VH-VL binders against Rusticyanin (rus). Designs and how they scored, part 1

No score or structure here was measured in a lab: all are predicted.

Target 1, 147 residues: Rusticyanin (rus), of Acidithiobacillus ferridurans (p0c918)
Amino acid sequence: TWKEATLPQVKAMLEKDTGKVSGDTVTYSGKTVHVVAAAVLPGFPFPSFEVHDKKNPTLEIPAGATVDVTFINTNKGFGHSFDITKKGPPYAVMPVIDPIVAGTGFSPVPKDGKFGYTDFTWHPTAGTYYYVCQIPGHAATGMFGKI
Below, numbering starts at 1 at the first letter of every chain, in headers, positions and changes, except where a header shows other numbers; antibody chains are not in Kabat numbers.
F, E and O stand for the ipSAE by ESMFold2-Fast, ESMFold2 and OpenDDE, each averaged over both directions (binder to target, target to binder). V2 = 0.75 x the mean of E and O + 0.25 x the DockQ between their complexes.
Where letters were taken out, [cut] stands.
The coordinates of atoms that the task and the answers printed are left out; those that the model quotes come from them. Centres of patches stay.

## First folded at step 1 (VH-VL)

Design b01 (framework fv_brolucizumab)
Fold by ESMFold2-Fast, scan of step 1:
Structure b01 (fold): chain C 147 residues (1-147), chain A 118 residues (1-118), chain B 110 residues (1-110)
Amino acid sequence: as target 1 above (147 residues)
Amino acid sequence: EVQLVESGGGLVQPGGSLRLSCTASGFTVSSNYYMTWVRQAPGKGLEWVGFIYSGGSTYYATWAKGRFTISRDNSKNTLYLQMNSLRAEDTAVYYCARDLYGEYFDYWGQGTLVTVSS
Amino acid sequence: EIVMTQSPSTLSASVGDRVIITCQASQSISSWLAWYQQKPGKAPKLLIYKASSLESGVPSRFSGSGSGAEFTLTISSLQPDDFATYYCQQYDSYSSYPLTFGQGTKLTVL
């Protein structure tokens, strides 16, 4: 289910991301990694994901790691999702992106200074993945990144 | 382009069951879309019934819980509303509608009339 | 449950008139409101979402305004095709499942 956070609580959650930034890549290490992603974080363009203060970065995760993902929708006026797929770009506006291997489904729309967030655990096999927003048109217009 | 077509309505006696279908064309009804049923009793306003969304999870109006079930068959691009223990108060035109973000409805079917009477 | 109340329940107007329909929520819903038009025997059609955003293909004579608990739909110059019933619907997703509609406003020829 989706929980609610205030903006200060969102900022605290963003600090829990365990990655290290180099250019447009966020690199993770260790047996358990924590990815914290936000949809259209204040200061970032619509539509985009933010991870570790970067727009749609490439995420590098060690083989065999357990990945704990927290996703927060900070985009007032819109729902978003954070879903992981093996299907790479380009993405059509329709149909929807399939298959999805892990993800959140659609978030609530933020209101009154409260933002919906949820978490999930993902156990990737080795390979290339992408994180995408499943709202029609969002991935097609750039709301995705590489893993 | 985008179309929703309902079928399965008709006359049914109180206590009976009926299954409505809604076939989509021009887009895919999959785990990534919200699909909703809305009903309208004769001469009355619109009333939300429930939806199904990503992963197959469903949500229902309180009066519909336990009697109505929403499901979909992605291979047939079709949404269903299974209605059990029907009452006279369930008489209405039933619409299926596509939810944009699970919030408002950008495309609607033509509706199918369900009459619960002897 | 958030209760939506429309005013008036019925109104009569002439082609060329400016028409205003009001919708009140029982609690603040920010701007999370849509307006629909329904003609006899037909499904509703989306006109406005997010209180004031015009849906693609809807004539510019339709406009929406408001925030919080009070909202209006305006038709700036009524056309023959506009005689219909109009519904507001709230979608404040944090506090308001079920989604709820107003009771409708029937717009008739004067």
Scores: ipSAE 0.005, ipTM 0.502, lowest interface PAE 14.1, mean pLDDT 84

Design b02 (framework fv_brolucizumab)
Fold by ESMFold2-Fast, scan of step 1:
Structure b02 (fold): chain C 147 residues (1-147), chain A 118 residues (1-118), chain B 110 residues (1-110)
Amino acid sequence: as target 1 above (147 residues)
Amino acid sequence: EVQLVESGGGLVQPGGSLRLSCTASGFTFSDYYYMTWVRQAPGKGLEWVGFIYSGGDTYYATWAKGRFTISRDNSKNTLYLQMNSLRAEDTAVYYCAREWGSYAFDIWGQGTLVTVSS
Amino acid sequence: EIVMTQSPSTLSASVGDRVIITCQASQSIGSWLAWYQQKPGKAPKLLIYDASSLESGVPSRFSGSGSGAEFTLTISSLQPDDFATYYCQQYNSYSDTPYTFGQGTKLTVL
């Protein structure tokens, strides 16, 4: 299920994120929102997520919205995941591998100038969630954000 | 061609300070997530010193905290290691290395020798 | 702190031999392990990353295996160019030391 993109195609996909930056938060509006997250985007530290040119930002999504998520692994040499859970930090080195709510599972390792990406749709109930990478050690060392 | 070149090593007295430089060619630091320093005492194994993330955050080995500082200048594509309060046990070849994105170091400099003695 | 222990510390072999070097982690590190080769007076060279992935340009006689806490580097048919010191390195650390090297294995002519 993972597709491949070149770096110019990744840049085009990042522009599809419909959020607006407000401080350390990316705020979404409307009945359908599009979240585009990248793992360790060039210029960002390992390990981290990037959304809307922000490191691990808080994502604010309106109640009852349908969320279309695109996740791109841009980290050369490493796999990552984008998984949504109600469990907040701190995280163990070996966290829950399968997402409780929704997610991508483990990405392929990027190679030959190609980056793996996948899409999923999430229908959240009201509440607080977190997006995490379930590769051992990653969430424990900061690869997560709040929703 | 991708290359890292260290400089600044030499003889220094105990208690002295020294700044090492590592200049990259063939790639830009902002394209790679963090840069690291590794040292090797004569006849001994490899020992990690510290790294700097692409955003500037640094992390150090416990023994290096408070004495060694890592910084970078992206406009010069150069990485630095500032060493203070040097001791005889700091005598080593110091390497800079590029992290590939998985804690594996795919490119290393040739190393620069630091000798701490009277 | 994660401690990496290599076995043996020194190893003598002949050209054409199958050589095996082992690396043990004090706790599970998944597959987050790399192997390096170092020749006298030179910088280390990456051979294998993610326990079993061969770095570009490294001869196919080198292979890595293992996961969790036990790892192996194998040289299937030793060549003269392979006499060197080999280091394993972990990078799946929750501790204050994200990188830990083994003490090294020196491979010498028998």
Scores: ipSAE 0.006, ipTM 0.532, lowest interface PAE 11.1, mean pLDDT 84

Design b03 (framework fv_brolucizumab)
Fold by ESMFold2-Fast, scan of step 1:
Structure b03 (fold): chain C 147 residues (1-147), chain A 119 residues (1-119), chain B 110 residues (1-110)
Amino acid sequence: as target 1 above (147 residues)
Amino acid sequence: EVQLVESGGGLVQPGGSLRLSCTASGFSISSGYYMTWVRQAPGKGLEWVGFIYTGGSTYYATWAKGRFTISRDNSKNTLYLQMNSLRAEDTAVYYCARGYDSWGLFDYWGQGTLVTVSS
Amino acid sequence: EIVMTQSPSTLSASVGDRVIITCQASESISSWLAWYQQKPGKAPKLLIYKASTLESGVPSRFSGSGSGAEFTLTISSLQPDDFATYYCQQYYSDSSSPWTFGQGTKLTVL
């Protein structure tokens, strides 16, 4: 279900995130929220997620909201994923983290100015979640954030 | 040491054609870099023309499409800009530049070559 | 097309001064802004990208700030090597010119 975007299209998609930044937290409001995450956005360290110009921020989502997630792999040379789990750190290098409650699966590797992106909808119950990359070693070396 | 050297500029009449060259040294233009042409009219700012990716795909400013073509010769480590149907408003110093990646950031530039389009 | 406007067009300053150059985009470009330095007869040089990230090898007296449509380049203590023309560049747009530059700010000795 991965689609392809050009660089200007990626930049436009990044602006659709509806959150508000305070420190290392991005806070969302309303009955439907749009989260836009990128893997290793230019200027961010490998491996990391970017949401609303923050590295691996904590995402605060209202109870009962419908969450529309767009995930874009902007990391030249590498695949990534954006998967949501109730399991917190620390993460093992191998095996893969489970259970996953919602997510993207593995992205294609970007090439020639084209970037893979996909969308999914998530209906969270109240509680603490984490977003992680399922590529072996990535979550173990810091590619995760809290929800 | 990374160097980019442009050549081929000069005086051309409106409607004419000209081909610019950019020879790279200190790196390979085929080794993951995006190569770009940027121009600067006298007394004016910088304006992007287009670029070519490692795989050979090219992308252009809309005003350049159909008139300007970017190509390369990997064996000579040289980038080209073929300019056709030249207009007075194409008068500028033309720079070649190396892109960081596909994001539109330019980390090394050539010294530029002047193209004057005048009757 | 996103139009980039720099202020002032020309600025005179002395060594040791704090210098501020402003760049305004015609619409929001988030943080997708770079700053370049061009000395007379020389090629442009990348100083800052993503509005505030300093390029490797660039002196720490240079800093960038801003987001949305308004950005600044600051030189905290001007050195003789800093007299040059400075350009901002957006790399956000998917219009007819996806990378547009400001008209430049020429920094001259007072």
Scores: ipSAE 0.015, ipTM 0.547, lowest interface PAE 6.7, mean pLDDT 84

Design b04 (framework fv_brolucizumab)
Fold by ESMFold2-Fast, scan of step 1:
Structure b04 (fold): chain C 147 residues (1-147), chain A 118 residues (1-118), chain B 110 residues (1-110)
Amino acid sequence: as target 1 above (147 residues)
Amino acid sequence: EVQLVESGGGLVQPGGSLRLSCTASGFTVSSDYYMTWVRQAPGKGLEWVGFIYSGGYTYYATWAKGRFTISRDNSKNTLYLQMNSLRAEDTAVYYCTRDFYSGELDYWGQGTLVTVSS
Amino acid sequence: EIVMTQSPSTLSASVGDRVIITCQASQSISDYLAWYQQKPGKAPKLLIYDASSLESGVPSRFSGSGSGAEFTLTISSLQPDDFATYYCQQYDSYGSEPYTFGQGTKLTVL
């Protein structure tokens, strides 16, 4: 289910990310981690994800942690998704990237100062993953990051 | 019930332009559906033209890129295909389709005929 | 681009017959394949998606099978309304043509 937030509410949600930034990596610790990802924050290029004010950062998550993900679409005029896969780049324009191990599905298009957001919980096993946007062409043109 | 109705087809000279319209009812073209144009030359098979996502992202067949543009007007719940620099090879029935799952073309309009001839 | 080849190009059959149409992809497409039915003067209609999933409202006499590069559409007991052209379509492309169609199989009255 997608909910709506105003820009001040989005800013508050972004501060709930529990990661620590080092270079182009965001590192998480603990038994439960909270990842807050946005699609195309003001000032960032289309298309891209932002986590902790970094473009498409690498996310380092402890093996066996419970990962609570909040995804917010802040890109006026465009829909996006946040989906996790073991498949690395390069990505095809279509079809949807398979297999997806966890994710959000397609967001509403932001309008009238309201931004769609949703939550999901992911329980990763050890390994390398990628977060991608499933909108055709978005991952192919750079809308992805490494986990 | 979902319906798609195309219009704007007709006879055009080589090098000319036409704009096709596709009006939707029973859903909104600005929803999470992709909208796909498919064409079919007389007596021939189906050929993908291009698509638009509800947020405005477009993708085109290599032969269509630079000549054809897909757009929408959410206030009219209408999708458009602008065709420029038309050639005799572009003569076809053009179908507007709803693309439910990135390739699953679940609803089609009746089609509109474009004839490019001198 | 992924090339889709259908066999046969034309097929004649009688009401009650079991009909099989084959579709070959030039490379593996997993199960990203749809089948469409088109009657003369009409728009195509989706029958099958994801190689074997029957679209809502489509009669159960239609079924799809296959994965990878070889696919079949089966009509278990042909009805008069089934005389049409059938198309397969892939949606597993890594190139400039994300959707490509087979050339079609025309099913006619014997």
Scores: ipSAE 0.000, ipTM 0.517, lowest interface PAE 14.1, mean pLDDT 84

Design b05 (framework fv_brolucizumab)
Fold by ESMFold2-Fast, scan of step 1:
Structure b05 (fold): chain C 147 residues (1-147), chain A 122 residues (1-122), chain B 110 residues (1-110)
Amino acid sequence: as target 1 above (147 residues)
Amino acid sequence: EVQLVESGGGLVQPGGSLRLSCTASGFTFSSYDYMTWVRQAPGKGLEWVGFIYSGGSTYYATWAKGRFTISRDNSKNTLYLQMNSLRAEDTAVYYCARDSPYYDFWSGFDYWGQGTLVTVSS
Amino acid sequence: EIVMTQSPSTLSASVGDRVIITCQASQSISTWLAWYQQKPGKAPKLLIYAASSLESGVPSRFSGSGSGAEFTLTISSLQPDDFATYYCQQYNSYPSGELTFGQGTKLTVL
């Protein structure tokens, strides 16, 4: 279920990401990690994800960790999703990317200074994953990152 | 068309008080949530003073707290800065500025007044 | 308080030059940064908001980039009208806390 946040609340949520940045990688530690991702955060290109002030970074998560993901759609005029898959790039414009192992589904379009956000918990097994947007064309044009 | 005009500046003695006004034309304050004051000492950089929300809540730079008070009168389309216990370091051009509610996010200040000079000197 | 530091403090350039001004924040401010241009005796003018979004009516030779704590303002081909002082300003703390400006970069004719 999608909740609504004002811009000050979005800014506060973005500060809750527990990762550490090194180059184009955000590294998490501990038994529970908090990933906060935004769709097309102001100052970032369309289409892209922002995590910890980085565009589409690689996320490194410890084996066996519980991953709490918060996804916020900050892109005026567009819906987005944050979905996790084992299928790597390249991505076709259509059909939809599957299988999806965890994710948000499609966000509402932001309006009236309110931004949709949702949370989910993911329990990864060891391996390589990708986070993608399922809106047709978005992953195909670069809206994805590696986990 | 959009104009902000500051007034009330002048020479004041240390320890004195002064009230600045900022009058808007070409838009109404009730359509904008935040208004700010920024100052600039002669030959120096910009320094934020404080802002006021349309509901009346105010926030100030740490150095301004307790000495400066911001208020607004939407019916007069006017913003005020009450300055008390003035010091030589308060000598500056004072600007009022508008935050635009029409951008997706806090976008900085899109319109500024011409500024009014306050000189604190004996 | 978040401290904003610009470099260089002064810069001399010729018309047609590519000019780069940098701004560093003492902590991460994401993309919550604006750039202003100020000419002598005039009020500041907003050029760029959200680190990279060009304000309406600002020439496309101006661009901004960066996120986190490191930001740049670029003028791709300097014009005579561009000699001015430039300021960065963080609004990461806004509206719950203080706004801070960089000390300014004065761009002069070489």
Scores: ipSAE 0.028, ipTM 0.669, lowest interface PAE 6.6, mean pLDDT 86

Design b06 (framework fv_brolucizumab)
Fold by ESMFold2-Fast, scan of step 1:
Structure b06 (fold): chain C 147 residues (1-147), chain A 118 residues (1-118), chain B 110 residues (1-110)
Amino acid sequence: as target 1 above (147 residues)
Amino acid sequence: EVQLVESGGGLVQPGGSLRLSCTASGFTVSDSYYMTWVRQAPGKGLEWVGFIWSGGSTYYATWAKGRFTISRDNSKNTLYLQMNSLRAEDTAVYYCAREGIYDYFDYWGQGTLVTVSS
Amino acid sequence: EIVMTQSPSTLSASVGDRVIITCQASQSIYSWLAWYQQKPGKAPKLLIYDASSLESGVPSRFSGSGSGAEFTLTISSLQPDDFATYYCQQYESSSYTPLTFGQGTKLTVL
């Protein structure tokens, strides 16, 4: 279920990402990791994800870790999703990308100075994954990253 | 008390460069606010130039990309606008402003005049 | 780019008048619109955000309304201090469209 945050609360949530940046990669450590992703964070192009002040970075997660994901839609006028798939690019404009192994589903459109956010926990098996937005055209035009 | 004070304006020849500063007091530029530059040509309306997020990412108007760069120095609580390859059309008062909850601006500096002329 | 068009571009009025300024967006911007007041030689001052929310310290004679593509700023009883230029600004823009202002409405003494 989606909750609402003000911009100062969004900034506080962004600080909870536990990753470390190296180039275009965010590397996580430990048995439980926190990924905080934002859709079209102010300063970032449409459409894109932001993780740890990086646009669509590659996320490196330790084998066997429990992944706590917080996803915040900061994009005025549009819904977005943060969904995890084993299907790599390129992505079609339609249909919906499948199979999805974990994710948020579609966010509400921001309203009244509030941003929708939700949390989910993911228990990945070893392998290569991608995080994508399921809004038609968004993944096709670059709204995705590698895990 | 929130204040923004711009400086660095002046006369410059076409093709020249100029760096504007905006010093903030009463809040921290690198904290929870986004900062923007807006310009206004003499007798004309307001035109957005670009902004910087508290994490350092920048976004610009299409006409400003490649010529104008926004940066900040957190230790000086100061925002900068580096302007390169200046044209007569860049003649304007340049304001710095603080973002509200979205991309509207709750506090503005007094502005600094940039004149691009031979 | 989202084009913001204000109407009228110039308006003359008398103290005590009800003044209405309109702002039209070239596409829907929902409620993400602000209004600013600018006096000669001064920086703009925020009056209204989110189309209808009055900024703290702004007199209650100012009000905003509208959603989608059509918006109005109303001054219910014009005061001498209100003669200024008014600007609307949309903040629906994404990376392919910049933040944009209307061209301004100059309010003058009739």
Scores: ipSAE 0.013, ipTM 0.553, lowest interface PAE 8.0, mean pLDDT 84

Design b07 (framework fv_brolucizumab)
Fold by ESMFold2-Fast, scan of step 1:
Structure b07 (fold): chain C 147 residues (1-147), chain A 121 residues (1-121), chain B 110 residues (1-110)
Amino acid sequence: as target 1 above (147 residues)
Amino acid sequence: EVQLVESGGGLVQPGGSLRLSCTASGFTVSSYEYMTWVRQAPGKGLEWVGFIYSGGTTYYATWAKGRFTISRDNSKNTLYLQMNSLRAEDTAVYYCARGLDYGSGWYMDVWGQGTLVTVSS
Amino acid sequence: EIVMTQSPSTLSASVGDRVIITCQASQDISSWLAWYQQKPGKAPKLLIYKASSLESGVPSRFSGSGSGAEFTLTISSLQPDDFATYYCQQYDTYSGYPFTFGQGTKLTVL
């Protein structure tokens, strides 16, 4: 289910990410981690994801951890999704990327200074994953990152 | 104010080819919008043909792939449906329709009036 | 492909009646469903999107409900202008084959 946040609330949510930045990688530790991802934060190119003000960073998560993900769409005029897959790039514009192991589905388009956000919990096994946007063309043109 | 106008329909013999045009007025085809073709055989229901992303990438119904091609000319704000190897079963009214992106929907909010294609000898 | 089945295929009603048309998807499509109205010789007109959102300019007597695989379109007080064929359409992109339509429901004067 999607909830609505104002810009100050979005900024507060972004600060709750538990990762630590090193270069273009965000590293998480512990048994429970919180990932906060945004779609196209102000100043970032369309289309892209941001975690800790990094464009499409690699996320390093301990195997077996419980991962709480918050995804916020800050891109005025567009919907986006944050979906996790084992399928790596390159991505076709269509068909839909599958299989999806966890994710948000499609966000509402931001309206009236409000931004849609949703949460989900993911329990990764060891391996390489990718987070992608399922809107046709977005992953194909770079809206993805590595986990 | 926002409208789509189809043209190019007519009578074609089996095995022939035909190109339909769809001109947009009151809006510009852009990366924010998907344009689609939907057909309807006489007395039958609606059947999706394919779509074009405004960047030029296309997707087709399985029965249309290889025979039908969707393209666009942004300078003319016009979309095309090139139909090859036509069969009697392709006889239908062909509608051009505007689709919204996935986040706001893949439903069609603006439809053209349709153009009739008859495949007969 | 996802198969959309409408019920009934035809129905007759009188002005002022409450009319209910149902649409069933062969698999879970969440809320990714639209309803269209088509009058003879005319293009389809969007009524409802995302299962329950009323399109701008559509009379409030039209409403949509449902999620998953079962959906309904309701006309609360039928008007003469409402005699038409109604179609549901799924647009669940996770299916790999979006844009399948129901076979249509023809609403005629009793």
Scores: ipSAE 0.006, ipTM 0.525, lowest interface PAE 12.4, mean pLDDT 84

